VH-VL binders against q3adg3. Designs and how they scored, part 3

Target 1, 154 residues: q3adg3
Amino acid sequence: MFILRLFSPAFGEIEADESQIFSFPEGLPGFSHLKKFLLIRHRDNSPFFFLIAIDEPEIYFILIEPSRLLADYHVELSCEQQGLLHLSEETPVLSLNIVRIPPEAKEMIINLKAPVVFNLQEKIARQIILDADYPVRYPIPLSKVKEKADAGTK
Key: E = the ipSAE of ESMFold2; O = the ipSAE of OpenDDE; V2 = 0.75 times the mean of E and O plus 0.25 times the DockQ between their complexes.

## First folded at step 4 (VH-VL; framework fv_sonavibart)

Design t1 (at its last look DockQ between E and O 0.63; V2 from the best seeds 0.00; counts 0 for: pae O 4.5 > 2)
Fold by OpenDDE, look of step 4:
Structure t1 (fold): chain C 154 residues (1-154), chain A 126 residues (1-126), chain B 103 residues (1-103)
Amino acid sequence: as target 1 above (154 residues)
Amino acid sequence: QVQLQQSGPGLVKPSQTLSLTCAISGDSVSSYSAAWNWIRQSPSRGLEWLGRTYYRSKWYNDYAESVKSRITINPDTSKNQFSLQLNSVTPEDTAVYYCARDIYEFGDWYGAFDIWGQGTMVTVSS
Amino acid sequence: DIQMTQSPSSLSASVGDRVTITCRTSQSISSYLNWYQQKPGKAPKLLIYAASSLQSGVPSRFSGSGSGTDFTLTISSLQPEDFATYYCQQSYTFGQGTKVEIK
């Protein structure tokens, strides 16, 4: 098993295995040159993830499982989008959304329009702009998220 | 309120360098939530993005292929401004030049230019 | 290289009219579509970002829709101040513009 060790200013020393490394062929917005990212869950049963750029560990994103908070949110990809991610009916997929949590904020902002979709089999991922009419800025009270994180319930 | 104020000459001779400056107020040139762009507009070429500079732990630059070999965009943190240099200009570079801010949020780069300078007409002529 | 095609290039309308402008991109990419309004002698003004989100301060009569390669800007009831040229934009490419003129 390959073990990745890196230092992130925000997280300190991080140790992860290769199963947590994902390729982003197109990078992410503003960071197109960054092609490899480490995905780690914030805590056990937490809806939060961190996506950390391996080549520049100071760059990271906060992701969330929106399905745990929003019952009516569904990620539907077009055939073309599925193709870009090499997805099939049997492909295990993880869909997460980038969140912004301003300091001292009572709300977090979720991008529901453009989730990050992970092919867990091939370890590739992309941020995909959905065809569905979702907002790019969806505010959620942090109190609600904290309750879910603490309860460990989906 | 964020404002962009442009300055620079409106007349440049062929083969010379076009130089413009965009002063930022109400925001920082090194803001993580912004990128700073130059865009030009002419009747023949329409609106044309030229390039940008932005800070994300370090400085990045992106340039349009059409001008990549001739263009330089530099930030000045001390003056909270950024500049455009376009070398070896020709009459085809005659246009109204705009500096503009595009919106970037963590994980979201809309590429939407929400703040614009007043524009500078630059004429390339002998 | 992305190509943006707006339709129509120009149109004449009256105050109170519903106006629809379309924008087609040459390819579907993971980049947001934005709309701008420009008046003579002025810089473009952002109206809509991310295809359907209204920029702050923009009247609600403006709306954006669409996905993939086809997008639409709609003015539900044209006002006198709305006579201008409108541009779509995706990534670093702008459409050629649609001039909305008074009938």
Scores: ipSAE 0.039, ipTM 0.683, lowest interface PAE 4.5, mean pLDDT 89
Fold by ESMFold2, look of step 4:
Structure t1 (fold): chain C 154 residues (1-154), chain A 126 residues (1-126), chain B 103 residues (1-103)
Amino acid sequence: as target 1 above (154 residues)
Amino acid sequence: QVQLQQSGPGLVKPSQTLSLTCAISGDSVSSYSAAWNWIRQSPSRGLEWLGRTYYRSKWYNDYAESVKSRITINPDTSKNQFSLQLNSVTPEDTAVYYCARDIYEFGDWYGAFDIWGQGTMVTVSS
Amino acid sequence: DIQMTQSPSSLSASVGDRVTITCRTSQSISSYLNWYQQKPGKAPKLLIYAASSLQSGVPSRFSGSGSGTDFTLTISSLQPEDFATYYCQQSYTFGQGTKVEIK
């Protein structure tokens, strides 16, 4: 197992292994040159993850696993999108959404239209713009996130 | 309430450097929620993105491949502005030049240019 | 490397007409499609971002739709102030424009 060490201004020194590294063949919007990211869960039962660019660790994104907050949110990929991610029926997949927490705001804003989808077997990921009519700016009160965390978080 | 005000010369001789500035009011050039762009427009080329600068703990630049060897975009936090320098201009560089903010909300880049400067017609001629 | 094609390149329409402009991209990528209006002597004005989200202050007669590689801008009832050139844009690439002329 390879251990990677990097420094991020937001996170300090980070130690990670190969299982946490994902290839982004297209990068992310606005950062198409960043092809490798480190995925770190905030803590054991947190719905939050951090996605950190390995080559430029000052660039990072906050992701949320929406299933614990939004029961009716479904990620359905087209055949083309599944092909781009090398997905088959048996492939383990993780789907996370980029969030923004505005300064001094009481809510966070989730991009439900464009989840980041991870092929956990091949360690490839892409941000996918869904065909379904989901909003790009879905506000949710931070109190609702805390309420769900208190009910289910270890 | 965010406004972009451009300044710079409208006539530049071939082989000289085109230099424009864009002053920002109502936002900060170092805002984590925005990137600051230069875009030009001519009848022959249409709208053409040239490059951007943005701040994420340090300054980053991205430049269009077609001008990458000749372009520099610099922020100035003290004056809350950003500049364009395009070296070795030719008549091909004659265009209306715009500065623009793109909507980059923390963690989401839509690539939409929501605020534009007034435009500067730059003619490259002897 | 994205190629964007708008259709039509120009059109003439009357006040009150429904106008439809299409934009086809060469590939589907993790990037949003946006629409702009430009009047002579003025900077482009953002109308629609992320395919269908209406920019603040833009009249509701403007709407956007589409996904993947095929996108549409619709003006439900054309007004005299809507004569302009319209552009689609994805990432750093703009379409060639569609000129809408009022008859």
Scores: ipSAE 0.368, ipTM 0.780, lowest interface PAE 3.7, mean pLDDT 86
ESMFold2 (binder alone), look of step 4: mean pLDDT 90; pTM 0.933

Design t2 (at its last look DockQ between E and O 0.63; V2 from the best seeds 0.00; counts 0 for: pae E 5.6 > 2)
Fold by OpenDDE, look of step 4:
Structure t2 (fold): chain C 154 residues (1-154), chain A 126 residues (1-126), chain B 103 residues (1-103)
Amino acid sequence: as target 1 above (154 residues)
Amino acid sequence: QVQLQQSGPGLVKPSQTLSLTCAISGDSVSSYSAAWNWIRQSPSRGLEWLGRTYYRSKWYNDYAESVKSRITINPDTSKNQFSLQLNSVTPEDTAVYYCARDIYESGFWYGAFDIWGQGTMVTVSS
Amino acid sequence: DIQMTQSPSSLSASVGDRVTITCRTSQSISSYLNWYQQKPGKAPKLLIYAASSLQSGVPSRFSGSGSGTDFTLTISSLQPEDFATYYCQQSYTFGQGTKVEIK
């Protein structure tokens, strides 16, 4: 089994399985040149993920699983969008959203308009702008996230 | 408040190089949350994006295909500015040139130009 | 390359009128759609970003809507200072503009 080892200034030495590596054929907005990313969960049962650029490990994003926090948030992709990700009805999919967590902030800001969608089978992913009218900045109290994380550990 | 101040000649002869500078105040040319762009406007071509420079652990440049072979955008961290060089100009390059900032906010790249320079009319004429 | 088509190219309206400008893009999956206002001799001013988000300092009478390839800028009640040319933009491509003139 292939093990990826990389050093990130933010995380130190990281070891990961190949299964955690995703291709972004178009990169991410502002980072179109970065095509490979490592996806790791923050901790067990945590709603948070880190998306780390393999070629430039100093670049990373914080992602969150919105379904755990927002009951009414649904990611619906168009046929075209599904095609770009090679999605079928049977394709295992993970949808995460980029979050901003300012230092000492009581709130985090989630981009609900443009989730990052992962094809877990083919290990490809893309940030998709949804047709649905979701906000690009959705504030959530950090206290709510803590409650959910604690509930998941039980 | 972030401001962009443009400078450079308004008249360039054909086949010469158009050179403009955009000085940044209130932000850094190497800001992680910004990219620095040149855009021009003419009656014939409308608003046309020319290219950008931005710093993400290293410097990157993107150029429009229409000018890629002739254009160079360079940052100057010491002066907190960035420049435009457009080689081998023709009358078709006559336009008002703008420098502009687009916003990247912690993974959110809107591709929106929120700050603009005052514009520089550049005429290519013999 | 992304193609942007605005409609109409120009319109005449009166103060207090509701004004609607449409923008069609050639690609449904791309960067966010943004709207700008430009007055003669001035640089464009960002009004709306991400299709529907109002830029700071922009009056609430401006709004953006749409998805996919069809987007709309709406001025709920046109004010004297709103007579200008409006542009949509996606990625690095701008629309041809819509001039809003006094009727």
Scores: ipSAE 0.105, ipTM 0.738, lowest interface PAE 3.4, mean pLDDT 90
Fold by ESMFold2, look of step 4:
Structure t2 (fold): chain C 154 residues (1-154), chain A 126 residues (1-126), chain B 103 residues (1-103)
Amino acid sequence: as target 1 above (154 residues)
Amino acid sequence: QVQLQQSGPGLVKPSQTLSLTCAISGDSVSSYSAAWNWIRQSPSRGLEWLGRTYYRSKWYNDYAESVKSRITINPDTSKNQFSLQLNSVTPEDTAVYYCARDIYESGFWYGAFDIWGQGTMVTVSS
Amino acid sequence: DIQMTQSPSSLSASVGDRVTITCRTSQSISSYLNWYQQKPGKAPKLLIYAASSLQSGVPSRFSGSGSGTDFTLTISSLQPEDFATYYCQQSYTFGQGTKVEIK
């Protein structure tokens, strides 16, 4: 396994292996030039992940695993979207949603309309705009997130 | 509450540099949640995005390919402004120029321009 | 590069009419589609972002729908102040506009 070493102003020195690197063929909206990202979990059993641009590590996104918080949230991809991600029924997939935590807020804002979908086998990912009528800004209490993270460890 | 106020000359001679300024009130040019854009409009080209500037841990610029070799957008945090400089103008650069804000938050970038300046008609002629 | 086609280029309508404007993009992409209203001598005004989300202060008679490459702006009951030019926009590309005129 390769050990990837990066310096990020937000995270300091990071060591990760190549299996955590994903190719974004279209980048992310607003960052189409950033094609390679490092995906790391905040900590064991945390619903949070960080997605860090390898070429510009000062740029990063906070992601959450929605299944731990939102039982009724379903990511359904069209045949075209599945093709863009090289997905078949056997392909292991991870779906995460970008979040923002406003300063001094008790809530975080989650983009339910456009999850980031990862092909875990081929290590490609895309932000997909769902056909379903989900909100682009969905508030969720931070206390609810902390409660589920604690329960998952104990 | 948030307002964009444009200033700059309305007449520029061919081959010279067009220079416009957009003053921001009610928000900061260094806001981590916004990006600051220049867009122009003419009868022949319609609405045309020119470029933007935004701040994270450092300043970033994105420019339209059609003007990339001639355009510069500069933020000024002390005056809470951002500027457009377009070099070597020709009559084809005649347009109404707008500054505009888009909401730029990590992963919540809609590409929508929610606040616009009043517009500056710029004519390029001798 | 994204290309966008609005239809119709112009239309005539009466107050109270239901008006539908379409926008077709050259790609099925992950970029959001937005709609603007522009009156003569004024800057564009954002109406709808992310295909269907209504901007604050915009009347509920405006609605947006669509996904992939096909998007629609609907005005359910046209009002006198709605005579204007409407633009779709995706990423950094704008449509050429649809002028809504009084019949």
Scores: ipSAE 0.168, ipTM 0.721, lowest interface PAE 5.6, mean pLDDT 86
ESMFold2 (binder alone), look of step 4: mean pLDDT 90; pTM 0.935

Design t3 (at its last look DockQ between E and O 0.74; V2 from the best seeds 0.00; counts 0 for: pae E 4.0 > 2)
Fold by ESMFold2-Fast, scan of step 5:
Structure t3 (fold): chain C 154 residues (1-154), chain A 126 residues (1-126), chain B 103 residues (1-103)
Amino acid sequence: as target 1 above (154 residues)
Amino acid sequence: QVQLQQSGPGLVKPSQTLSLTCAISGDSVSSYSAAWNWIRQSPSRGLEWLGRTYYRSKWYNDYAESVKSRITINPDTSKNQFSLQLNSVTPEDTAVYYCARDIYEWGDWYGAFDIWGQGTMVTVSS
Amino acid sequence: DIQMTQSPSSLSASVGDRVTITCRTSQSISSYLNWYQQKPGKAPKLLIYAASSLQSGVPSRFSGSGSGTDFTLTISSLQPEDFATYYCQQSYTFGQGTKVEIK
């Protein structure tokens, strides 16, 4: 099977198979030229993922699985957005949100307005701006993130 | 930490080309987390964004509609700077010109100018 | 082309006063409105980004709020160094400015 090998300044030598590679038809805001990303889970049962641009591996994003941290967060897509992602009722989907950890902060900032939605069957993904009134900057204490991450492992 | 230092002429004659440079320290002109902008300010028009340059695998430029036909913004990676060239200037181009950094933060582009150069007063007169 | 209107164009205030400046846009925008302070002879300084996020190093007396088309910058207790012109900005378009003068 296909094995991708690349060097990431942040992660060193990475080996990944084809199933971890996703196409981003529009890229990401500020990175429209980057169409292929590698999705890696931080560790087994971790809510954290890394999204690494295969053409420019110095570019990466930290994502979380929001359901592990926020019970009331729901990703509801319009019919047009479902069409852009080739989603049907039977399509396996993963929804993650990009996070930032600013220097000197005790909080992680989650973009809840614009999740990244992955079609696990067709290996395409897009950042979708939701119609729901979610904030683009939602702070969560790092202590709360750690305890929720640990609970997800056990 | 990050600083922008401007240089260029203060007086330009009508029909000539205005040329300004912005030297960057503490960051790279080819940083993926930044775009490099030119903004001018005059009493009649206020603050007016002119354009930007940024590196993402290759160089991209965006320009304001009002100056699009006359403007070029060029990066220089070897000198870690970027420049403005505005062709066919008229007295209406008289303004204080600023360079500024616009930052991108992990999947969102706020369009916020967090670092500014000191400004260059440019007078277009014969 | 999005239009932005600041109000008031100028105001007079005393040290210790609560000052509010508003910015209205011609189209609904999310949280991508930014606020700047400019003193005579100086470049603008970023105060607030994404409508309500305080820039590092900016005093906590400055705050931003709003969404959609209506946004507000508030200075909770005006200090002598706060007499300046304030600008809102969104999608590379700037408001016309609000001058805060000593009463």
Scores: ipSAE 0.016, ipTM 0.574, lowest interface PAE 6.3, mean pLDDT 83
Fold by ESMFold2, look of step 4:
Structure t3 (fold): chain C 154 residues (1-154), chain A 126 residues (1-126), chain B 103 residues (1-103)
Amino acid sequence: as target 1 above (154 residues)
Amino acid sequence: QVQLQQSGPGLVKPSQTLSLTCAISGDSVSSYSAAWNWIRQSPSRGLEWLGRTYYRSKWYNDYAESVKSRITINPDTSKNQFSLQLNSVTPEDTAVYYCARDIYEWGDWYGAFDIWGQGTMVTVSS
Amino acid sequence: DIQMTQSPSSLSASVGDRVTITCRTSQSISSYLNWYQQKPGKAPKLLIYAASSLQSGVPSRFSGSGSGTDFTLTISSLQPEDFATYYCQQSYTFGQGTKVEIK
């Protein structure tokens, strides 16, 4: 077991377990040199996560698990994409989408075209551009996100 | 409306330094939602990205490998602009130079250049 | 290293024609594919970002499609102002251009 300690201007001092660390062989678009990220869930039962670059922790991304909010959204990976992530039928997978929340906005914008897909067994991840015709900017009201979190659905 | 206005000399002698400036209006050079690039275009090389500067809690610079030993891109927050310095120029550096903004939508990066400066023709000759 | 090939390198067309330009990349992209229009003496103008998203202010006769290594820019009904050179771009690499000329 490892305890990773790092300082982030946005998060202060962070301690993390090895299970929260993912290798990004190709980095992320615009940040191809950043190969290792720490994935932290915002709070228990929150759909939000933070993805923090270990080598440069001032760089981070906000991610959301869309399954709770978007019933018709499905991540379907091609055989090539599954191979890049070392996926088989039994591999545990987490799929999250990058979001942004403009200042003072009542809505967030989700990139549905390019989820970040995590192989939870091998601890590798990649941003995958889907073949399906999903938008790269999909607005959703923040009140809808809070409403579903408070309702205790499922 | 975001606009980029370039300035700088159009003629530079071989072995000297090419210096260009790009002034930004309608956005901030330190905006977390943008990155600021230099791109050049010549008949022999076509469109060629040279480098960028951007701010995410600190300043970052990325340079094309082909020019990284000679290039410097600096932001100036007080004047809301960014500059290009290219050292030791040769006639092969003759090109139209553009500054351009990346689409960087609040932590999501499309790699698209949506706003361009007007271009500066730079000739390297004596 | 990403290699990008546009086809054709040039074409001649009439007003009203459907025009199709293809961009092929050497490997599956981990970055978005974008399209630009450039007229002589002017900076490139973004038309399509993220393969198929239309930039604000761009006429709907322009569309983009494709995935993986093969991408297409389509002009459904060519207008006089559309005679220009078109470039695809992925990451920091640009295609060599396709010149659309008057027939």
Scores: ipSAE 0.353, ipTM 0.787, lowest interface PAE 4.0, mean pLDDT 86
Fold by OpenDDE, look of step 4:
Structure t3 (fold): chain C 154 residues (1-154), chain A 126 residues (1-126), chain B 103 residues (1-103)
Amino acid sequence: as target 1 above (154 residues)
Amino acid sequence: QVQLQQSGPGLVKPSQTLSLTCAISGDSVSSYSAAWNWIRQSPSRGLEWLGRTYYRSKWYNDYAESVKSRITINPDTSKNQFSLQLNSVTPEDTAVYYCARDIYEWGDWYGAFDIWGQGTMVTVSS
Amino acid sequence: DIQMTQSPSSLSASVGDRVTITCRTSQSISSYLNWYQQKPGKAPKLLIYAASSLQSGVPSRFSGSGSGTDFTLTISSLQPEDFATYYCQQSYTFGQGTKVEIK
């Protein structure tokens, strides 16, 4: 086990272990050259995660666990998509969605159409465009998110 | 309202450099929510993306493989514009050239070109 | 390289008709499919982004659907101003276009 230490302008000094490092073979849209990312939960029981580019720590994304906010949201991957992530029925998977929180906004925007799916076993991940008819822009009041984060409940 | 205004010569001789400029109004060339593209259109090749420049803490460029060795796209923050340079042109480079903005939301590229310049017909001829 | 094939290349229709244009991509990638309208002498105009999201200012008679490698643009009731060429686009690749002409 090794400890990763990096400096991110947004977060300062970050210390993490190798279990938090994920490979993105295709990178992320707009950042195809970035192949390694650090995944950190914002706080205990928080639905928020940070995805930080290891090679360029100034680049980070905010992710959210949508299941904690949206009961009817389900990520269904095609066989091809599962294959890309080396997923099987036994593979532990984490599915998170990129969120945007505009300054001074009362709501956050979640992309439900294209979650980031993590294979927790092989430590690979990819943003996947779902076949299901989900919106690419789904607004959620920040007050609702705060309530969930504070309550620590799913 | 965001607008793109193109400028540059419409006639270029073979082996010379095609140069075009796209002036941006209503948005910033260094906007984190945009990328700035050049696209050309011809009857023979249809719509062809050539490349883009965009700022995300630093400047990035993407170029089409077909023109990668000859193309340069440069931003000018002082003038809020970006340019196209295409070296060693041939008649095959004759086309209507467009600058265009594609929408980027942090963490997600739609790749959708929502704002276009007026287009510039460029003819490569001796 | 991504290849995109639109169908049909051209069609004739009348005002009020339902028009459907299809776009097939050579591969399913993590890039959204977009639709454009272009009129002669004008730049393309974005109609639909992310396969099904209507661009602001675009009439509701336009809609997009599909996923994977197969996508569809639908005009529910063709209007006179809708006679144009339509293009699909994914990543850096455009379709060859579909010309919608008046019957």
Scores: ipSAE 0.542, ipTM 0.862, lowest interface PAE 1.3, mean pLDDT 92
ESMFold2 (binder alone), look of step 4: mean pLDDT 89; pTM 0.933

Design t4 (at its last look DockQ between E and O 0.58; V2 from the best seeds 0.00; counts 0 for: pae E 7.2 > 2)
Fold by OpenDDE, look of step 4:
Structure t4 (fold): chain C 154 residues (1-154), chain A 126 residues (1-126), chain B 103 residues (1-103)
Amino acid sequence: as target 1 above (154 residues)
Amino acid sequence: QVQLQQSGPGLVKPSQTLSLTCAISGDSVSSYSAAWNWIRQSPSRGLEWLGRTYYRSKWYNDYAESVKSRITINPDTSKNQFSLQLNSVTPEDTAVYYCARDIYESGLWYGAFDIWGQGTMVTVSS
Amino acid sequence: DIQMTQSPSSLSASVGDRVTITCRTSQSISSYLNWYQQKPGKAPKLLIYAASSLQSGVPSRFSGSGSGTDFTLTISSLQPEDFATYYCQQSYTFGQGTKVEIK
């Protein structure tokens, strides 16, 4: 089993399984040159993930599972978007949203307009701008997230 | 309130270097949530993005292909400003030059320039 | 290279009119479309970002819509101060502009 070892200034030494590595053929907006990312869950049962650029581990994103917080949020991809990710009905998919957590903030900001969609089978991913009219900035109290994280540990 | 103040000469001779500075107030040149851009506008070429600089634990630069070989954008953290250098100018480089802030939002660079400098008319003429 | 095509290049309208400007991009990319207003001698002003998000301080009569490669800026009721040139932009490429003039 291949183990990836990298050092990130934010996280220190990280060891990860190859299964946690995803290819971003187009990179991410503003980081088009970064094609490989490590996806790690923050903690067991945590709704938070970290997406770490393998080639530049100083660059990382915080992602969240929106379904755990927002019951009415649904990611619908167009046929074209599905094609870009090689998705079929049987393809295991993970959809996460990038969040901003400002220091000392009482709320986090979630981008609901542009989730990151992972093809778990082929290990490819893209940030997809949805056609649906979702906000690019959706504030959620951090207290709500803590409640959900605690409930998941029970 | 974030403001950008441009400075630099408005006349440059052919083959010389165009140099402009953009001073930032109300924000930091090394802000995680911002990228600092140069854009120019001319009747012949319209609005044209030239490049950007931004900080993410280290400095990054992106340049438009059209000027990549001639352009340098440098931040100055001590003065909280960033500069434009465009080498080997020709009359085709005559334009109004703008510095502008691009917003970084939740993993996306929108290319949405919400703050602009006042603009600097630069004429390349012998 | 991304190409941006606005339509029309110019239009004449009266105060109170509904104005619609369209922008077509050459590629459907994971980048947001933005709209700007520019008046003579001034820098462009951001109106709409992310296709439909209204920039802070911009009047609600401005709205953006669209997806894929086709986008629209709408002014529901044109005001005297709205006579200007409007630009769409995506991935650091700007449209050629649409001049809104007084009829």
Scores: ipSAE 0.402, ipTM 0.824, lowest interface PAE 1.4, mean pLDDT 91
Fold by ESMFold2, look of step 4:
Structure t4 (fold): chain C 154 residues (1-154), chain A 126 residues (1-126), chain B 103 residues (1-103)
Amino acid sequence: as target 1 above (154 residues)
Amino acid sequence: QVQLQQSGPGLVKPSQTLSLTCAISGDSVSSYSAAWNWIRQSPSRGLEWLGRTYYRSKWYNDYAESVKSRITINPDTSKNQFSLQLNSVTPEDTAVYYCARDIYESGLWYGAFDIWGQGTMVTVSS
Amino acid sequence: DIQMTQSPSSLSASVGDRVTITCRTSQSISSYLNWYQQKPGKAPKLLIYAASSLQSGVPSRFSGSGSGTDFTLTISSLQPEDFATYYCQQSYTFGQGTKVEIK
């Protein structure tokens, strides 16, 4: 077991093991130079995750697992996209969506068009632009997210 | 309504420093939802991104490889503007220079320059 | 580094024509592709972001499509004001431009 220690202005001192580290061969849009990220769940039973750049921990992204809020949202990857992620039928996969929460806002904005897809076996991930007609900017009230998260703790 | 207004000299001699400023109205240079860019355009190279500055707990700069040894981009929060300094210019730096905003928000970066300044023609010549 | 190639480099068309411009990238990356219109003496204007999303205030005759390495900008019915040069852009790289001339 290896313990990763780093300091982030947003999170303070962070301790995590290497199983939470993912390689991003293309980085993320606007941050193509950042190839390694730490994935942390916000808290128990929260739908939110944080994706923190290991080499520049002041850079981070907020992710949400959409299945808890959007029952009809489905991620369909092309054969090319599955190949880029080294996916086979039995590969464990996690799909999360980047969100923005503006200051003083009552809504969050979810990018449903381009989920971040994680190969949990090989610890690689990519942001994938879906062929399906999903919006890039999908607003949802924060009160609705908090209500769903609280109910899911039961 | 967000607007960008550029200023600076149109003629610079070789080996000198090109200096331009971009004033922002309707938004803040320290906005967590934006990044502030310089882009130039010439007939020989077309549109060419030079660099950007943005604020996320501290100030960051990213520069194009082709100019990173010569370029500095500085924000000025008190005047709500940002500047370009390009050292040791040659005639190859002759171009129209634009400042531009791209949308930056908590992991949502579209990579799109949605607001542009009016452009400043800069000629590098003796 | 990615390379971006637009096709064609220029074209002439009549008012009402359907115009298609393509942008091909040298490799597939997880970045949004955007389209711009530029008229002489003016800064570029954003038309399409994220391959297919129409920017606010842009006429619906403009549309974008594509994924991977192949992307298309379509003008469904060319208007006189559409005389301009069009650029694709992904990350910090711009295409070389496509000049559209109205007959």
Scores: ipSAE 0.050, ipTM 0.691, lowest interface PAE 7.2, mean pLDDT 85
ESMFold2 (binder alone), look of step 4: mean pLDDT 90; pTM 0.937

